# Designs tried in a protein design chat: VH-VL binders against o60147. Part 253

Target 1, 175 residues: o60147
Amino acid sequence: MLEKNKYLYIFRHIQTNQVLLSQGNVLKKTALFQLPYPLQKPVAPNGMRPAKLRKDHWVPLLKVEFPNESMFQSVFMQLLNYRKYRSVQPLTSDLLKLPIPVRRRKIMRQEVPNTIADLADILNKEKFPENSVRLQLSDKSDSEYADWPPSVQIDSEEIKLSRGFREKTTVDEAR
Below, E stands for the ipSAE of ESMFold2; O stands for the ipSAE of OpenDDE; V2 stands for 0.75 times the mean of E and O plus 0.25 times the DockQ between their complexes.

## First folded at step 13 (VH-VL)

Design jc77 (framework fv_dargistotug)
Fold by ESMFold2-Fast, scan of step 13:
Structure jc77 (fold): chain C 175 residues (1-175), chain A 120 residues (1-120), chain B 106 residues (1-106)
Amino acid sequence: as target 1 above (175 residues)
Amino acid sequence: QVQLVQSGSELKKPGASVKVSCKASGYTFKSYGMNWVRQAPGQGLEWMGWINTYTGEPTYAQGFTGRFVFSLDTSVSTAYLQISSLKAEDTAVYYCARGTYYLSYGFDSWGQGTLVTVSS
Amino acid sequence: DIQLTQSPSFLSASVGDRVTITCRASQDISSYLAWYQQKPGKAPKLLIYDASTLESGVPSRFSGSGSGTEFTLTISSLQPEDFATYYCQQEYEYPTFGGGTKVEIK
């Protein structure tokens, strides 16, 4: 159905703060392809392979409801492009002073503030109608990572996930 | 087809200055850091430092502060190494090398090297 | 500053031989070690990164192993084009290189 495609869910990894975008309230294993590091290279923390999708390790960060599917698609694609751009930026000298495990942890922790800032930047560039975009945050203090346009209304409602998502704890990446 | 092309060899007197260039092509210049590595005749490789191509901020290894300056001209995708007050001990081949520290993938592309000879 | 010690400094081998080079770090560097090949008069070429990951385009006869403080580079069947000097390099902190291992024809 078309109306289902006007919702954007963003999930956060409880240990690494890496983020995943989803078009629905169920996090699929294919979402791992959004991680900035190529699957062929060992870029997980401590040089290990990319994490398997363990749904119990991902929690909702935010949910966005758009007025229509076209606006959702535009913002979703722009967020993926921003993420790709960020993945190729060089490090600061301050980060280079740190041991690699600490360095990677700091970079991954920036995914939450970076994603929120990118979302706000995209929404500020678009001239959406006043109060037409509904934003729900699991932690309202995360809204402080950006300045929001008049098109955005911040709701206090809990982010609802499907029963199947919450009950599933592990999905083998290879299967 | 990533390429790093360095300037030609230099013969200098002690006390002179030299500026080595490293022109990048085949990739987005600002997306990778540029490293400088020195190799004295018959010796091994020595990391001198790097420059953040996005911000222009250099980082120098211990022993390469003061007389050594890393800089950029992003409009022509070129990195520079300047050595002032040259000493005989500066005689070496100087390499530029592309790196990405957040992924720890090693230096995957190198310039051909620039021989700097310092003699009286 | 992390010190890397390579052994041997020099080895003599024949085409078809299995060659093993060792790199020891002065402290735990996890897997953040790369290997390079350098031929006379040429720039170094990346062979392996993250201790054991083969760089694209590098022949499968090259392999790396190890973690922590002890690492090895192995060439399973030495070819004529493999006679070169090999260097290990750590990226755990500011980069440092090992002293090199020169592989010469017997």
Scores: ipSAE 0.006, ipTM 0.524, lowest interface PAE 11.5, mean pLDDT 81

Design jc78 (framework fv_dargistotug)
Fold by ESMFold2-Fast, scan of step 13:
Structure jc78 (fold): chain C 175 residues (1-175), chain A 120 residues (1-120), chain B 106 residues (1-106)
Amino acid sequence: as target 1 above (175 residues)
Amino acid sequence: QVQLVQSGSELKKPGASVKVSCKASGYTFKSYGMNWVRQAPGQGLEWMGWINTYTGEPTYAQGFTGRFVFSLDTSVSTAYLQISSLKAEDTAVYYCARGTYYLSYGFDSWGQGTLVTVSS
Amino acid sequence: DIQLTQSPSFLSASVGDRVTITCRASQDISSYLAWYQQKPGKAPKLLIYDASTLESGVPSRFSGSGSGTEFTLTISSLQPEDFATYYCQQSYEYPTFGGGTKVEIK
């Protein structure tokens, strides 16, 4: 019974504003390989040694409910591809002029608006039925980072996490 | 565990072309940019440019446009450097080196180098 | 391009000596500087990045310091395997390398 749900969860780091994608309401430490801006230098097969995941440092940014698993998988994979594309682009000259801590902070702060814009771009390109995709944001003002297609219904209901999500089971060693 | 393995040495005449390969293993190829660095005999290191391994977009340093081409074959995790219309001044050891897009981490893995000799 | 000037170009030292190599940038590069060691016939090896962060596996006798336009690499107690050429490299703009400092045995 390894059935995947129809929900995409996106989490935001409370200090850095970096985001993680999850195929459910739980974060696994392997999600840290998604970070293009690691807390430590990458040295492993996936470009990064896995640090311990501190679940208490991540809060829900948004939740997307899709009408079926096929649509969820399509959007999830496209979103990962968009994030990968962004992470491997050469840095702009204005960013290169900044001190490393300031540069990293500026890039990381852009992850929330960038992720939201990428999600909206994917949903605008797909031909989903009207009101078939339910978008729930922790901060509704974050919806202003993009123009949403007719397929998206924005919801103000609180994002509910698994019972064990906030329990401390791992520690971020690179913090 | 990370390895970059380059093709063997080349001896070419002026006007010929050469294609150097750099095969990566032990990491996710598309997660790092691939840099090319040249070292003429008895001289220092010179950065030639890099290629974005996910998009295939090359960026060349000033002085390495025109005759120099960076390319990829992502299916075999290999980067290539092609030099056309070879000149004697192109005689050098050519290195591939992986780097992050912040560059501040330096180039932490290097190929063994490929000696290209251009002589009549 | 940002120019990096290394001094000295050559130095002779004995095992156990404290060795200091300087790298000066033509403009402020904050902490965007790395140091490499290159032995004859071999590829360069990263020693230090972000001016002062030691690369994994590099002996603790190596240290980097500085910010802005002046940087130093220090070897606190020179060992036989440390005789090599050392290069600084900036990443504030497109990468450029210093001219190198050859550390040779007395």
Scores: ipSAE 0.006, ipTM 0.497, lowest interface PAE 11.0, mean pLDDT 80

Design jc79 (framework fv_dargistotug)
Fold by ESMFold2-Fast, scan of step 13:
Structure jc79 (fold): chain C 175 residues (1-175), chain A 120 residues (1-120), chain B 106 residues (1-106)
Amino acid sequence: as target 1 above (175 residues)
Amino acid sequence: QVQLVQSGSELKKPGASVKVSCKASGYTFKSYGMNWVRQAPGQGLEWMGWINTYTGEPTYAQGFTGRFVFSLDTSVSTAYLQISSLKAEDTAVYYCARGTYYLSYGFDSWGQGTLVTVSS
Amino acid sequence: DIQLTQSPSFLSASVGDRVTITCRASQDISSYLAWYQQKPGKAPKLLIYDASTLESGVPSRFSGSGSGTEFTLTISSLQPEDFATYYCQQDYDYPTFGGGTKVEIK
């Protein structure tokens, strides 16, 4: 758990583009709580809910390495607060005109650009030292959703997943 | 560890009101929804509704609108169930139970239950 | 409203027996089903969620299977502490519970 305190992992759902935050490269069932849906019943909507925790349905979006635990905790908590704030805002009239399943898909698709923009906004506000925060993106073009501060160094190193995360997919591919 | 602690049993007359509390500890209160489940004597479990602790918005099952009110005091991590104009048919054990907002993870933690008895 | 029908309503068994309980939904609920154990005077305890995933701390003798409209809870070798009432519950839409299955000693 010590090493995970310095790292923020963000995962993307392969079909819905929904986003999960984790302080390590493992996903727990409780991480799925992070998926608020302001337009749906609190209980599972009519087949339109996100996938239950299936690790093969989630891919890393980005990984952030902070210089210390305090900076990680500050950014992580602020990012959760940004996500909470977005979930309670009134929906636009354009979205309200759409059928519920269509509205939900449009909202979910915006989670990647919104999360990246929120992360950059927090990092710009915090004034960390130059090149002190290491950002790794699975798709470098996703960095274009925001303007990054001098504190951020974008790294091209591959994001590594936990052992259990890929084993099932590898076995399924072999068959 | 996760705990949900409910208020003690209540004996009420028809027409009175009752407010049952459910105090949460051992987890981030706003990260899970709070469900209310009723069980009449010798009967099965009946979901009454839930309150979204993230937004404060309650959702009531059919048959539990009007006399039943879900509320929160987030400063003390407590959820409340208020029943007004009590009827004999409201006699039951009332449970609070923790659930996820949109996922089928079941209700993984339950309060001990509060017996509400309505009699003359 | 989605109706859940449990069978049997009552079951007598001996320690060491294999016990199976069935839950049928009035419509397709995918795998959005949980199983609970309730002992007299106690709150229900979650055993299984997502139809087949065992909750942490629950003994491996408990297992769940099924999808769509037919689901089964199995206890592979019944123990003394397993005598209780078992409930299925769906949350595909508004949550509903099955009528319960009381498992008692022969």
Scores: ipSAE 0.006, ipTM 0.487, lowest interface PAE 12.6, mean pLDDT 79

Design jc8 (framework fv_dargistotug)
Fold by ESMFold2-Fast, scan of step 13:
Structure jc8 (fold): chain C 175 residues (1-175), chain A 120 residues (1-120), chain B 106 residues (1-106)
Amino acid sequence: as target 1 above (175 residues)
Amino acid sequence: QVQLVQSGSELKKPGASVKVSCKASGYTFKRYGMNWVRQAPGQGLEWMGWINTYTGEPTYAQGFTGRFVFSLDTSVSTAYLQISSLKAEDTAVYYCARGTYYLSYGFDSWGQGTLVTVSS
Amino acid sequence: DIQLTQSPSFLSASVGDRVTITCRASQDISSYLAWYQQKPGKAPKLLIYDASTLESGVPSRFSGSGSGTEFTLTISSLQPEDFATYYCQQDYEYPTFGGGTKVEIK
């Protein structure tokens, strides 16, 4: 029970490259509230309606094991805060020159590198013991999006996809 | 509870300037962009541009550069439209309307409109 | 800019009628189309976004369909409060509006 409270799972959408955080290997539909770029348009004046969760469209990006629940909670909440911060930042002039669908696709494609960079930034700011945080990725090349602190140990073994998915590559949103 | 309240009607002479206000309430002002839409008497709707409420950066549609200025006062959740060197063809109802930063969800809240009449 | 052409520009209908309004885009805009209702002297009200998604609080008699270049707004059983001018609007590029369709009582 407590064991589940020290693991962070990060999932990516196979088509859009959008990212969801989970407190375990189970994605709940409420995780959709994390999306800064909604899978569907807002239906409330101040909010977004959660899209229906299609579990077969989300694959693991990475898994993090923390020394204890307190450290897990701190990092998890900081990641959610980083995502909120990014969602309200101004769009660059380069992005504003693009048609809206192209702009959205480019922004969504950056969620994987941004999330990995944010995770590394948080871990660099924390004073965790050497090799105390274990990181396992589905694709080890994704670790290259950041410089990791001495507290992080990257597993040599990659996460296996469940259900025998053949394709692990994200695809751009079709025009 | 989302409301956009605009300033009252204006009567101006050609060559004068006007500043229309749009005060927002009932939501986080910086979360949504503010659009400006014009409607000449008996005519359809025409999008003029938008302003990013987080940065203050305006974007103008073609035909609305130079004489038209979008600005903000975030301390009072208010957006402004200023028109300089007014011409008769500027006579219209001017609306502010709330949109997302990506302009992808339609404009879900509108001000009541401000009639600007330009006549000699 | 992307041009939107609405048809018809005017129609007369009776309470209980099924009303259909068409909007055609000059290029493929996917599903990035919204529909608005405007009553005389009032601001427009959003009815539908993303071509077919009903805005919160809008009666279920309103529906939208289409994708790409051809879109329709349908009112399944016209009510007295539905007599208004209707506009389509794209946000695939910088926003543009159709010319409007005025729905009047017969």
Scores: ipSAE 0.006, ipTM 0.492, lowest interface PAE 12.3, mean pLDDT 79
Fold by OpenDDE, second read of step 14:
Structure jc8 (fold): chain C 175 residues (1-175), chain A 120 residues (1-120), chain B 106 residues (1-106)
Amino acid sequence: as target 1 above (175 residues)
Amino acid sequence: QVQLVQSGSELKKPGASVKVSCKASGYTFKRYGMNWVRQAPGQGLEWMGWINTYTGEPTYAQGFTGRFVFSLDTSVSTAYLQISSLKAEDTAVYYCARGTYYLSYGFDSWGQGTLVTVSS
Amino acid sequence: DIQLTQSPSFLSASVGDRVTITCRASQDISSYLAWYQQKPGKAPKLLIYDASTLESGVPSRFSGSGSGTEFTLTISSLQPEDFATYYCQQDYEYPTFGGGTKVEIK
């Protein structure tokens, strides 16, 4: 039996650093539903869920290749859960001292490292076979946000996706 | 082998409630979302919504809010659709289908369907 | 919501025929389209996902193509068991189905 697509793409918003999970290397509108805030007209910088998907506002963060669909599905669902769980966690005392807009911005800015850490945590718990998961980052330094289990092989090459698109173009590289 | 087995046909009166079950087997239940799809007699397919089987969070399509409730019993790998205040227009075959709309695998496994007939 | 328009609604064909069904989306959905086959009294069966990827176990005579707003399902050589209703479905946004195409025996 043929294996289905087992790639996880994670995108980050260029302004808010919000994170979206995607199976495909082209973002779906449904990906916006991963964001914790309701769908509203205001732009995402205020921690709002954009009304429309602006693909050009999302850049690749990382790509993960899993051994099989089941493992992919498991990690994907758990990542969604981690995000949800984090969104409902009580605010720390430090955050509570900040004005709401600043607080929101700070929380949003933590989504990238948190998501990477979540991924590593999930993979650590899953105990997949050694070197069975291939991780490619847009910035290799982002791998430092977590301790990776032996199941993860970090690719030396950086991800080659354009903003929200399947193929990186010269125009996209210039942005 | 992946299987979704739904509860049997239901005959209800208007105003009554019905609860359709969908029992999953052959895979890890919490790794795949569960969708509900309605098909009125002689009509096409209509996506009702889905439930995140890991978190239990339901999402309802437009037109399926209020009287429709998705729920889970993860201990028995079962998803449920409850329809309250049944109307004649609710007469349809209801399908559960495995899939997560964040992904692009399609609905790769379907229950056999449950006919719900609402008649006075 | 994204509307999917299938054409034709009805198609008469003979065994061995090449059959093509079209699905048009009201907006760009990239490749996030699936095709299903449904026989009377049965649940739909996934044939193709991601516009062109054949589901496991599905005969190779089925193929999907297209991207953006125009998609096609092709049966290279219609078999007796292929007479059924076919639906396209998008999941770029909240999932919606096309109106269906009934393939009947000529």
Scores: ipSAE 0.816, ipTM 0.913, lowest interface PAE 0.6, mean pLDDT 91

Design jc80 (framework fv_dargistotug; at its last look DockQ between E and O 0.67; V2 from the best seeds 0.00; counts 0 for: pae O 4.0 > 2)
Fold by ESMFold2-Fast, scan of step 13:
Structure jc80 (fold): chain C 175 residues (1-175), chain A 120 residues (1-120), chain B 106 residues (1-106)
Amino acid sequence: as target 1 above (175 residues)
Amino acid sequence: QVQLVQSGSELKKPGASVKVSCKASGYTFKSYGMNWVRQAPGQGLEWMGWINTYTGEPTYAQGFTGRFVFSLDTSVSTAYLQISSLKAEDTAVYYCARGTYYLSYGFDSWGQGTLVTVSS
Amino acid sequence: DIQLTQSPSFLSASVGDRVTITCRASQDISSYLAWYQQKPGKAPKLLIYDASTLESGVPSRFSGSGSGTEFTLTISSLQPEDFATYYCQQDYEHPTFGGGTKVEIK
């Protein structure tokens, strides 16, 4: 009868600071459809092709542990909705004054603090049990982008970027 | 109760066009993507592409560009597949199937299928 | 495209048998694999997603395992209603299906 714990894996792009959400510790190529600013232009008039996923360009930002899949799915979908809402809001006058490339870069750079703030907002609205949600960050200072509810416990151990979201293997150690 | 109901079978001559409908009910139409899957007689399943029901943006698999068009009528929760300049090799059962936009939860609801037969 | 190879293409078995079907991916797809059951004249039915998660309403005799490039669907005690064609499907990139495994009565 016990449900297995479920993880939300959050990645950031090393250059653009864009964020991708994943249900697994390895990004799938279709995750690129989450981006409001595609890494490649559409190649077909009736559709879009995402850029090839370069996994060396994406690093761990945050791992969220949920006690069951239902809580994971609820938070994941709400987080996607928050990101969609942000993508359709009118731009501020300050951003509109900037050339398009500069404006785009500034918007993309905000995705990390925005994603963390959105996650915290969702978790504050949900009535999850105390200490039931565990956060593990690559940089613990990123937790300061938000105020966390009693349901959240921040892991003292940071994610080691050298191994991503996976444990070191014999092969990784030999390299 | 989630249901996907497709239009009835079609018999067409080469060069004609066909438009298959897939009417969704029992869930919020814009919360799930709609996939199209083809199965030729005696053959396996072939993914044709999907349409984002929120944005209306279609994505086509290689081999299904040009003659194949995915579209929506969100006011009646219906997705459409149009095939132009029909060829004999288009003879197949065409399925619509519900999928999540970014989660790998599989295609958890399918239409009953529409048989399109192309013959002289 | 990612190619999925299913083995065997055909399998004959008796009620009560343990049946194992393998799906091999041409590259690492992590756990982004689903399994479907299709009976003649009917639409496919989702059995398992995320490699090992059983879809609601699917009997517990069905199980999935594997990660990376090799995946297995197991039916622990084959029932009469389980005679069907089974397909694996990945969505690590644009979805592709395996060639199918037809399970027939012995």
Scores: ipSAE 0.153, ipTM 0.722, lowest interface PAE 4.5, mean pLDDT 85
Fold by OpenDDE, look of step 14:
Structure jc80 (fold): chain C 175 residues (1-175), chain A 120 residues (1-120), chain B 106 residues (1-106)
Amino acid sequence: as target 1 above (175 residues)
Amino acid sequence: QVQLVQSGSELKKPGASVKVSCKASGYTFKSYGMNWVRQAPGQGLEWMGWINTYTGEPTYAQGFTGRFVFSLDTSVSTAYLQISSLKAEDTAVYYCARGTYYLSYGFDSWGQGTLVTVSS
Amino acid sequence: DIQLTQSPSFLSASVGDRVTITCRASQDISSYLAWYQQKPGKAPKLLIYDASTLESGVPSRFSGSGSGTEFTLTISSLQPEDFATYYCQQDYEHPTFGGGTKVEIK
C-alpha cells in the first residue's frame, strides 16, 4: 500500500530557537505562518515572523518517522494545537517582572524543549505500537527534555538535510 | 471512506450573506485541515484559505479577508464558510477540500461543491 | 503569490494517445506540486502530489515529474474517462492553481 509522506521534520531558528514544523526536509514558506508575530520588516532575533524564509537560518531539531500517514497527521495537528495553546496562556508572574526583551528571549529559549516535550506528551497519549515511531535528533541530548513512550525508537543516525539548510555545527550560538 | 458533503446551492441578492457547510466523515476531523476553494463559472480554481480543524484558527488568502469567515462545529465534524455582503463577483462554486497546506499531500478529498449565485 | 502557468490551455487528443501537460512555476517550489483532474460539474480529483507521487486509486497511466520550476503530467495512454480539465497546484507558499488544461476529444 502506497502511503503519503509520514515524516515530520522540526527545525529551529539558529538565533531565536523558534521552531517550525515541516513535512519533509524542505521548509515551505507557509511554515512561517506558524510563528505568532508577523511584521513587515521583522528582525529574527526579536522573535518575529520573518517576511522571507531564509533556509540558512534554520537547522534541524529532529525528525520523526511515523507508522503511517494518519498517525503523522494526528501528531502534526496536535503539535500545532499545543503551540497555540501555550501561546495564549497567561505569563507567569516571574516572566512579567522581566523587561520585555528579556522576557521574549526567555520564552523563545523554551520553544525547543517545549516542542520536544509536547511531542513526547502527544506520543504518550497516542499509544502507538511499540517501536513504531522512529525519532532522530540532531542533538541527542535533546531527548532528555522528555520521557518517551515505548512507541518511540531513538535512532542515532544523522538527519539528512536538503540544500540551503544550515547543517549542525559543534558550536551553536543559540544553544 | 472519506466524504465531504456540502450544503446545497444558494441564490442570494447582493448585500446578503450566505453560509456554506461542509460535513466531513470517514476520518478524524481534527487530523486534517480544511481548505476552501472557489471556482467562478467557466474559470479556474482559486484557493481561499484554510482552517485548522484542531485549533479552529483560520487563515485567509489574499483577497479573501473581511467578508469571508471560516468556522467549525467540531461536534458534528463540519466546517463552514460564511460570505457576507455578497457581490455578483462572488458567484461561484465553493469547494471544501481536506488537506493541510503545511503539508504537501495535496487536497485529497473534496466536497461536491456549493454553487452560490448572487444576482439582483 | 506563486504563479503557475500551464501549457497548453487546450489539448485535443485521441484515445490511446500519450498526453503531456506542463506546469511552470514563477519560482522554485521544489516538489510541492500537485495535479488534479476535474470533470464538468464535479469537484477536482487529486492525481499526483509531491510532483511525482501517484495518489492512491489513481491509474498508473498517470505520472508526474519535475522539480523546481518545471513540472509535467503525463498520461501514457489516454482513456475515454480521461477527457477533462487538469490543474496543477503548488503549496510551497499559499496554494495557487494553474490556469488549467482542457483535454478534449480530437
Scores: ipSAE 0.068, ipTM 0.709, lowest interface PAE 4.0, mean pLDDT 87
Fold by ESMFold2, look of step 14:
Structure jc80 (fold): chain C 175 residues (1-175), chain A 120 residues (1-120), chain B 106 residues (1-106)
Amino acid sequence: as target 1 above (175 residues)
Amino acid sequence: QVQLVQSGSELKKPGASVKVSCKASGYTFKSYGMNWVRQAPGQGLEWMGWINTYTGEPTYAQGFTGRFVFSLDTSVSTAYLQISSLKAEDTAVYYCARGTYYLSYGFDSWGQGTLVTVSS
Amino acid sequence: DIQLTQSPSFLSASVGDRVTITCRASQDISSYLAWYQQKPGKAPKLLIYDASTLESGVPSRFSGSGSGTEFTLTISSLQPEDFATYYCQQDYEHPTFGGGTKVEIK
């Protein structure tokens, strides 16, 4: 039987805390184009998208197992839309008072909590069957950024890998 | 059943415009991106770009960032390719193909193709 | 852009033959490669995605393998309906296609 991808992998940047969505535990170079470019009318400098994909700079944030591929694709596209919508919203007064470098860092550091909140919002609205969506986090406390619907089953075990989502084995390295 | 049905063949003079339609059915239109692929007579396949059907944001391949415009009418699950200032080298079959740019599922459904012929 | 070089460009084979087509990428693309079959006057048809995953409804005589820069499409026992042109396509970066491999009757 042919296996279809039903997993969402989310990475965060170790320095900027920007977020990338992926179907697998190895990021595509095109994933970088998920990041907005350029930023909105407030003085936000160009260059929030890194010039190249440095795979050693992206670490696991969370992994989601959906009931099927179609649900994964729907959620993936909706997350992209939420990110686009957020990118065109006006900045808060608190952010506008900050020097540009400080403001930029604060905006990027909101990507993790914002993405987690967006994911939960989508899952609440889509009305998936109870316990049909398994969520695994690298830091379980990140689940506190959102209220999860009954459809979500949060794995008690955290992702332990420091890069990517797969664990290498000694046998594979010998081949 | 997933289907992509494209508009019929076009015969155009240089300098004219053409708008190719691609009507989708059998799936949630906003859940999958739409790609455009060109194939000149007797030649291979050339990716022109894609449009995010959820946000409406197009992305164009190098060489297609001018006379080519992707658009949508989500109310009828239809994607469009508009080519302006047609040139002889635009003579090709144009395909729409379902696939999300950021995902590696391949292009799993294709339209039947639309032949655009540009001749003097 | 990432270039994909297919070999051979042309292949003459008989029904029942084992056919192997190679696609070489100009850089490491992990597993982000797909294979398509195209018959004259028809749209391409997806066979394999993510290097080795068979698309629904594709016969099991088709298989894909490889990662990094070297990929192969194998047809274990060529059938009359398999005479076509085959394309590889990467989507690690902006998608690009290989030049194609035409498989004809010997």
Scores: ipSAE 0.403, ipTM 0.769, lowest interface PAE 3.2, mean pLDDT 86
ESMFold2 (binder alone), look of step 14: mean pLDDT 94; pTM 0.956

